# VH-VL binders against Apolipoprotein N-acyltransferase (lnt), part 34

Target 1, 229 residues: Apolipoprotein N-acyltransferase (lnt), of Prochlorococcus marinus subsp. pastoris (q7v0g7r236to464)
Amino acid sequence: WQTNMPTREKTNFKNQFINDKLISAQKIALSNDAKLLITPEGTLNNNFNLNFKSKIRMLAGGFRNSKNGLRSSLLGYQIGDKTYSSFIDKHRLVPLGEKIPGFLNIFSRGLSAVGGIQPGSDSRFFKWKFTQPLAIAICYEITDGFKIRNAVKSGAELIISAANLDPYPRKLHYQFLSLARVRSIENKKDNIIISNTGPSGLISEEGKIIKLFDPNTEQNDVVNPNFSI
Below, E stands for the ipSAE of ESMFold2; O stands for the ipSAE of ESMFold2 at other seeds; V2 stands for 0.75 times the mean of E and O plus 0.25 times the DockQ between their complexes.

## First folded at step 13 (VH-VL)

Design k3 (from y5 with heavy chain E57N T59Y; framework fv_flanvotumab; at its last look DockQ between E and O 0.63; V2 from the best seeds 0.00; counts 0 for: pae O 4.6 > 2)
Fold by ESMFold2 at other seeds, look of step 14:
Structure k3 (fold): chain C 229 residues (1-229), chain A 121 residues (1-121), chain B 108 residues (1-108)
Amino acid sequence: as target 1 above (229 residues)
Amino acid sequence: QVQLVQSGSELKKPGASVKISCKASGYTFTSYSMNWVRQAPGQGLESMGWINTYTGNPYYAQGFTGRFVFSMDTSVSTAYLQISSLKAEDTAIYYCAREPLDWYGDYFDSWGQGTLVTVSS
Amino acid sequence: EIVLTQSPATLSLSPGERATLSCRASQSISSYLAWYQQKPGQAPRLLIYDASNRATGIPARFSGSGSGTDFTLTISSLEPEDFAVYYCQQSYNFPPYTFGQGTKLEIK
């Protein structure tokens, strides 16, 4: 198909396409009695709007405008929402390894975020009405075990690990999966992994892979995580 | 069976406040969004916005973000519209209207009878 | 903001005649259009949703068609109770959910 469409019409076509896929995904989720729909990092494009009011709780990877610019986020849509009502922004991790001298590194030294997400003991903690508290890791935030542990200490009952691994080699996909398993074991919590082209599935609180979908196919499926005391 | 009953007409002076009620019956209040629609005398319909009755969060159309407040009390299945600092141009009939959660758009399948608010000195 | 323009502003017809009312959107709204009837002194009444679906209890003489930017409400054979003002309303993108300015259908 070759088109010479204006940029605004091309943007509207992409938004309609995403909306149609979201409607299909919500219909499948509802027919299987799912209570939460989760989509990978970056699923919603910039300036995306739902054309319908959500019929299921949805935690969707996308973007939001903040005072400090565009943020990559998981966006929370409650039942009846047409715009997100909750969010958790991806933050920039600063490694604790070798020191690099430089005037600009002073502004970003330590395990602090530059931008919208504040550093803190439970910055990966996510709670919204009618769902249990969640610990959220976006992309390589899974490498920060202390922030995930602090979210669990604050009451999170489930870990959500979301990523877009499309630009990365398959070896890093396995490393992402391995880190997700470690976070499940060390916190004794199930971990739902959602990625676009990488691993997606359910990791048990013991680190066992309960279900893992083919990473190179588009799939919708329902998983039933266990919550531990 | 489905019924939306609004509070009676109001005659107010500029600067006063008014609170319009919309009591719902015949359905589960929290399963349908509640909209507010204004109709000035001799004019058409103007959407003011809506309240998500599941979460309690209001959403306002542009031009209605200042003096207009949507609220609800789920224990009595009632939505409210409060208008503060009334102006003469607020003279209108105010309707509540419920909407189902549809896949392909929002529409208002049941309407209240309307509440006339007249603002005059 | 999406603007809906209805035409004609006034339509004068006799009972038994066919009425055709138009609604044009300033941008594509797919099929996310509803039609309402408002009789004097009454609240609006839903006639058509999703461009072409009749609401519960609406007589078969009412039909809707169209998609994208151009939409039509047709009343195949006018009854005396059909003389009223008709509004279209869109819900494609977030607010405001706008109404057209109305078409008055009156007795010729």
Scores: ipSAE 0.273, ipTM 0.663, lowest interface PAE 4.3, mean pLDDT 77
Fold by ESMFold2, look of step 13:
Structure k3 (fold): chain C 229 residues (1-229), chain A 121 residues (1-121), chain B 108 residues (1-108)
Amino acid sequence: as target 1 above (229 residues)
Amino acid sequence: QVQLVQSGSELKKPGASVKISCKASGYTFTSYSMNWVRQAPGQGLESMGWINTYTGNPYYAQGFTGRFVFSMDTSVSTAYLQISSLKAEDTAIYYCAREPLDWYGDYFDSWGQGTLVTVSS
Amino acid sequence: EIVLTQSPATLSLSPGERATLSCRASQSISSYLAWYQQKPGQAPRLLIYDASNRATGIPARFSGSGSGTDFTLTISSLEPEDFAVYYCQQSYNFPPYTFGQGTKLEIK
């Protein structure tokens, strides 16, 4: 019923593709003198392994397996890291698509793999070595203005909004962008938006769209946000 | 000309501690990871782990997460391996080896001369 | 936990002969394999990295090939100084980086 190729080998083939893309992205970032590479939600697959030591500070959307289950996260890699050294887990999940009840999942067990993502920490404040403090919103977490404001009150100097908008219609892409602008205005902070097939760019602390990249294209670009405290 | 010069051989009793130094010269210390490799008498090579010389964060292979501590002093371009609570099975040659931050694979392009640690009752 | 298995354990040859050393990985490691030479009483010396690239200062008689799970180190014409122990090392995953158990190349 199945291929003779082990599941681990299939994971490694996918892992190699992602690593090649990350190498290309880091080369472009370094050629443009970037200080931080940010990738969209879900860029790194489950059980991802970096095959090279990062040459730039990188916040990559991916997954981590914790004792409490699988988490969707932004994973922090310092220069010289092969494994992430910091993370912030997605807290707010979209019902049905990102959170599968354990009871229903048990009955679904049979021929298919078991899935499910558990909610993470509710704090959106993120600080790690050699970077300014950040407020992080993964996907629809930008709808929780209270959490983002609390991160800014705790000292965050920039908002990072990362999303995977593949499964959502273009109408929701506009809503995501609009909410990101609101977060920038109400907190008086620049907001960097990184999505895979939706809007990516820079929104000023006044809510002005400073730069917005063409949607649905693979792009690596450099922006210079305005930090304020 | 890259050089890694390790501290001299040590003879220790069980339960003691040892701290091996690896002084680097001829390159920018913080631009290359520093690895530690163990070779027991008559045995092959075993990776113990490495230290990120940019951040100072150590990374240990399984089996080396307790009594083994990697550290460094960037002001003198020196990496250190400390082994506490020495056991007879810790008798080995310990090498430091530097690793460039290459895109396509990790390899050890320069090695220290090795430090023999003998743990004997 | 990638295991590298080298074969043969010992290879007995004469100077001038061609040596072929094998390294097999327990899973695909792409091209992330290096070869080292170690003479008695000395530290290992890097020969080949990324499966096929000769390190600086390594004679042209050393060559590496392979990808995925099967890798080969070839010494086209053995010199007396080439009789040593050879190790392969993978860097596809950490923890840990792993070495093969070694192949001893000895004079017949």
Scores: ipSAE 0.277, ipTM 0.669, lowest interface PAE 4.4, mean pLDDT 78
ESMFold2 (binder alone), look of step 13: mean pLDDT 91; pTM 0.934
ESMFold2 at other seeds, look of step 13: ipSAE 0.244; ipTM 0.665
ESMFold2, look of step 14: ipSAE 0.136; ipTM 0.640
ESMFold2 (binder alone), look of step 14: mean pLDDT 91; pTM 0.932
ESMFold2, look of step 16: ipSAE 0.240; ipTM 0.659
ESMFold2 (binder alone), look of step 16: mean pLDDT 91; pTM 0.931
ESMFold2 at other seeds, look of step 16: ipSAE 0.238; ipTM 0.656

## First folded at step 14 (VH-VL)

Design m1 (from k3 with light chain Y97W; framework fv_flanvotumab; at its last look DockQ between E and O 0.40; V2 from the best seeds 0.00; counts 0 for: pae O 10.4 > 2)
Fold by ESMFold2, look of step 14:
Structure m1 (fold): chain C 229 residues (1-229), chain A 121 residues (1-121), chain B 108 residues (1-108)
Amino acid sequence: as target 1 above (229 residues)
Amino acid sequence: QVQLVQSGSELKKPGASVKISCKASGYTFTSYSMNWVRQAPGQGLESMGWINTYTGNPYYAQGFTGRFVFSMDTSVSTAYLQISSLKAEDTAIYYCAREPLDWYGDYFDSWGQGTLVTVSS
Amino acid sequence: EIVLTQSPATLSLSPGERATLSCRASQSISSYLAWYQQKPGQAPRLLIYDASNRATGIPARFSGSGSGTDFTLTISSLEPEDFAVYYCQQSYNFPPWTFGQGTKLEIK
């Protein structure tokens, strides 16, 4: 029982828990010769500190402070990093001039519940040292086929779809999966999906679900996508 | 047979620059971080920061962001510490120390012999 | 910033005696603590990492214990070569790595 824990102590306890889970994930990834570890949107808390130097390249969902406010991002950690060296910020869900379908209204309310998050760049192209270029969709950015296609046309060889679907109904989890399949088909690129309690797995460039993990199970698994197609 | 061999002692005037080398052998240079540790005369050890030998990116401890530059040349397995605008307070022994990538702590399992830099006004 | 306070500052003992060196952290650092030995004119040498694991080639008379905020280095029976300065070092927090101020173990 620790109802009177100081704020700094609570933050350190939560950071240690996340660090322990990341260590476990890296051990599994290394034992399977994985080249990249990806974690869902929002895995790293605000003000998170990595207490070890990463032994594998890692794209982790988290937050960063920018001069214009707090950003929700995928944060890139190279081998040997304790701090991220690259990032791509989450962009607003609705592009300028696009009408929101009814099912996205529910997602918009979930995004608003995060609060305090500033929009980032609208480009979904991501390139960092020692990896192929990527097209990144954080949460329901996957609905913006235009931005994903532009990233692929800019040279992205793989689509990464990261989400935290905990706030949303299970029906919307299936729509997330369906949209990921569409993005893979129209761009002829594999799509790695990673989410908290929603679908996670690998979608082929033909839209085939090569592997799909149980959405209610915490899992650390390896997939082998095709890059240059 | 891990070995870190540092360049020799330096005597410098205030305002000058110095570049210390740390030649690594007996292991894969890019698989271990390289740290720099300062020890002023009669004082304890002070971590200055480190360089990620896989990426080449340096990271500086608080108080070492400015006149101190970490660099490396992987082709000769050598790390470098450059100190510009030397001050009398920079008189110290500077150690390089390698660090294994371990999930359960950052510790320095092999050290260079140290390089004494003396800054006399 | 995590401050490591070592005690005593100086410990005067004779060969064959047991030495107990303390290191106290200003906040919990779990087990992320290392111990180093430094002899005059030499670079430091790693003794203990992760609070209690002996580094390669370190004699069994050296042992480390503790977790959280209080840590000890014990030398069960002092040898003449053990008279040196000992530093603890934490790696729990994002930079800087911090060292304790040192404990000088000297011959009585």
Scores: ipSAE 0.285, ipTM 0.669, lowest interface PAE 4.2, mean pLDDT 78
Fold by ESMFold2 at other seeds, look of step 14:
Structure m1 (fold): chain C 229 residues (1-229), chain A 121 residues (1-121), chain B 108 residues (1-108)
Amino acid sequence: as target 1 above (229 residues)
Amino acid sequence: QVQLVQSGSELKKPGASVKISCKASGYTFTSYSMNWVRQAPGQGLESMGWINTYTGNPYYAQGFTGRFVFSMDTSVSTAYLQISSLKAEDTAIYYCAREPLDWYGDYFDSWGQGTLVTVSS
Amino acid sequence: EIVLTQSPATLSLSPGERATLSCRASQSISSYLAWYQQKPGQAPRLLIYDASNRATGIPARFSGSGSGTDFTLTISSLEPEDFAVYYCQQSYNFPPWTFGQGTKLEIK
């Protein structure tokens, strides 16, 4: 907490836009009787607060301040929350520069301004009040089959893969999808994929692509994964 | 018919405690946050914070993080404000106020009648 | 913290006159502003939300306008029951949700 923070005019405009998008998404989710809303990696700005009370449980990609620095996370909002009440931090980081397209990436500009992202814990098991246990992979964490397997052994019933694939070429989008299919097959769990401009959809426990959305359109849709042992 | 009925006025000595109740009726208690607002004698309104009635998690505005505690009992649709170690400057009217399930803004569409707490020797 | 400054502090008018109350924010709050009326010995009552929308049961003589930093509450023709204290409140983006210091509307 600081007595004098920088002027937030640009940040306020982004937050208004994000809040309006989230309200629209929650209305769609409620009209389809969804129980959980998931957004891609990096959807929320650092220390984001909703301008409304969440009407649905939401896991949103965003950033949080921690004792050891800025973290990229999935942030958990319960019904009635305006600030997140739970989280799971990204553990596997991609170093700046080598994997981020161009020097004008807004994510990179934000990261540079606040001094960089620190890795979180290495566990991918996420037990959240009012939901079944989950295995979480943020971005390229899907490549670590051992950690996903450990989360499933700990009781995770569904794999959630969240990513921002804007900075990556189309070939890497296909590799991401292929890795997600492998994780579903080897663990016998459905895998929900949510990305900003890459593949989003549902992969079955047998590795079958049940639903895949057009990566070049803004979409909100409901999927019904199978939760299993 | 939405109603917020607060407990009656309190006269307390410095150092005592008080617990104000706010009983809600006419709506689903856990779907709306409960806010607390203080008004010192002859002064304006001051937001103290709120409690998420679904989770029970409180938020305290700056300056209210010590002696003030928000709580609730969902089985009787009642929110509580407890003030410990009362000081003379705690003399005020304390309001509860409901925040609606609106997609825009956090405004208070229903208010309790207020509870006057007077702290004097 | 977003500071709301109301003016004038006191406005003395007669029934039938037009009242204009101002609320200025220290930074843009878009249209996330509400107006409340408080009569002596009573709880506040919501008049206007989202800068310009009348709450249920509020007479048409009350209207709100403005966006960004400058907001106005207008009472087109004052009735005897309109003499009270009026507060603006912002609910923009981050807590705390703050109130203005109030404008007292009194009988001339």
Scores: ipSAE 0.007, ipTM 0.480, lowest interface PAE 10.4, mean pLDDT 74
ESMFold2 (binder alone), look of step 14: mean pLDDT 91; pTM 0.934

Design m2 (from k3 with heavy chain G56D, light chain Q27E; framework fv_flanvotumab; at its last look DockQ between E and O 0.65; V2 from the best seeds 0.00; counts 0 for: pae O 5.4 > 2)
Fold by ESMFold2 at other seeds, look of step 14:
Structure m2 (fold): chain C 229 residues (1-229), chain A 121 residues (1-121), chain B 108 residues (1-108)
Amino acid sequence: as target 1 above (229 residues)
Amino acid sequence: QVQLVQSGSELKKPGASVKISCKASGYTFTSYSMNWVRQAPGQGLESMGWINTYTDNPYYAQGFTGRFVFSMDTSVSTAYLQISSLKAEDTAIYYCAREPLDWYGDYFDSWGQGTLVTVSS
Amino acid sequence: EIVLTQSPATLSLSPGERATLSCRASESISSYLAWYQQKPGQAPRLLIYDASNRATGIPARFSGSGSGTDFTLTISSLEPEDFAVYYCQQSYNFPPYTFGQGTKLEIK
């Protein structure tokens, strides 16, 4: 689809499209009495601004500017905010041991496609005002079981796994799901998976897939994890 | 039922400070954002910014990120605007206005009566 | 910054006539536009929000329309109390939210 809008209008169109989608998602979430809305990695573009005040707590995948450059992040919006008030930045994966497993090699090739993004801190623990503590894995971070376990040991009560799997083959989508199940089992915590074109759903603390959405469609739905708020 | 009652007019010298209050009643204070709007004599309306009454976070329009401070006290449902180092150009009526959390835009459905701040030597 | 330009600056009409006030945005603001009425010595009063929705207690003679960059406020049959200054306001971008410069509706 080629747009016939000027560059300035094209920029507003992108922001309006994302804002309209977020409004729709929040309306669905509120009609189902949801307490937290989560969107996949990269949902918000750089320089994105909400043009409405959030009606629900929202963790949205996007970007933020920092002193050391642009960061890929999960951005926290509180009720009543038009800008995020908290964040957790994506961190570079550092392989452990002598060799990288085959699926990590594919993810490593994908890292070059996200060039120009600065690394964040290595902690996956996320404590956010007015919410329970969370363990956050953005994309390939799900492969680092040590960091996720450290976040759970620090008090995280739920694992959030967010990804944009568009650049990756479907084989990696299945491997992502399998890793998320392992993280749930080894930590005895529910895991909410949200991805744009890959698997999204709820995995129980026993590793059971409670709900899994169609991986090739964007979908909004409410899940009830074992999570007290 | 909804009321926003502002503190009275102020006459100040340049360099002084002023703190304007806006007491809300008839609604849940933390469910609506509080905005501040300036109107210089004979001029139109100028948005100064707002405070998120749920989080206590202020947000300032460009040009108001220095001498102007928004604050609040939830226990008495009151918002405050403090202006430091007053200049003659700060002479204006200052309104507080509440803002519902609507889906399609921010608008001010209730206004205070305004507080005239006059800065003269 | 989004600039709102109101026209005309002054509109002179008699009671019973129809008033049409325009507000043009420097870039698309979708429907994120509100209209306010301000009488001398009083605070502004919300008339219309979201371009076309009447606020609570606003008479049916007030109506708003438009989207994108061009918006209008229409008063179908002017009453004596309608002679005031009218402002449009956008909330599409923060900061700053902006107001138009105003249209003075005066009795002729």
Scores: ipSAE 0.154, ipTM 0.639, lowest interface PAE 5.4, mean pLDDT 78
Fold by ESMFold2, look of step 14:
Structure m2 (fold): chain C 229 residues (1-229), chain A 121 residues (1-121), chain B 108 residues (1-108)
Amino acid sequence: as target 1 above (229 residues)
Amino acid sequence: QVQLVQSGSELKKPGASVKISCKASGYTFTSYSMNWVRQAPGQGLESMGWINTYTDNPYYAQGFTGRFVFSMDTSVSTAYLQISSLKAEDTAIYYCAREPLDWYGDYFDSWGQGTLVTVSS
Amino acid sequence: EIVLTQSPATLSLSPGERATLSCRASESISSYLAWYQQKPGQAPRLLIYDASNRATGIPARFSGSGSGTDFTLTISSLEPEDFAVYYCQQSYNFPPYTFGQGTKLEIK
């Protein structure tokens, strides 16, 4: 699911609205016999829970509360889940948009509403019960080719690149797409890209753009990578 | 026909343990969540939580995260509730209840007959 | 947590009369409300789900309505077997799912 909601506007949406959109997305996914629903980075706020039990496996971009602070993550919902049962935390932080440096904390009134995000582990390997392993890149983690290669060497069969590119200029959107193509070629793996207002689609293991959705529209569509659940 | 058959009544002393079974039949066990609901004598219904029968992951309501354990055995389509360190306040009827995966809300469409657990010294 | 308040606590009516049972939520729960009937010595029975949908096998005299915070169960013409305790239950939030305290419908 590619959302067409600017990052600032997402902080004003109620959980009921997001739940209704997720129900719509899951209905579309099931009607197309999809096995996995993926949503962009930051789709779910912290403390979010589904009002329904998921009918499809879902990797949703969102935030989670941990003992060590707020984390940006892909959150795994199995069939029958109302709350995530698996996750992989974002490792690389973008300054001032993800983690506030200490001296700026004092003057953070009126700054971004993110509220401070702590880094996660640096492994990009994600193994989920009843699915084949994945290599995960959240936002600009796609720039770390060694971490993604390590995940593929560990058995990951598909690369998933989730991002919220709304705060960034359009040329970085194109750079993100180009990096995703490089990761697909060097690892010989398909790469599913999902972003809210940036590029979303499927890149083949040869680096060919199989499908690219219009970044300025809300879209749900099915792609068939060389990977199955 | 959908049936949930629970194990029989239990009389226990404080500090003991009990394990209640709920055997399901007439449907695909892993396609429905299994809930546990408590009803103390003369009181209303209290949700204890549920187990995701597809993943085997339990989810507990507040106040039931300690001495209460949900488990299951899919090979015999049976859910279990284990209560350890029984207290007098645990005296109640315990129900298992099946929940379909509906889009709009979670509701309990089939119930077991209930298991009375009595804790007395 | 979401509190469900049922009213009245006890409703005394005769067979053939219309019964109206109320359930009020402490915050909006959209349509995520179910109604159950419990007879003495028996397990609860699902009547209504999603605020207004009749469960399989439930007679047409039972109907549910409402959205947001105010919900109603209506029994259009009471039968002798309808005298029982009725509970509402929300599923908008977990943990926990919550039940109302019950309305006892008794024969006059």
Scores: ipSAE 0.317, ipTM 0.687, lowest interface PAE 4.2, mean pLDDT 80
ESMFold2 (binder alone), look of step 14: mean pLDDT 91; pTM 0.927

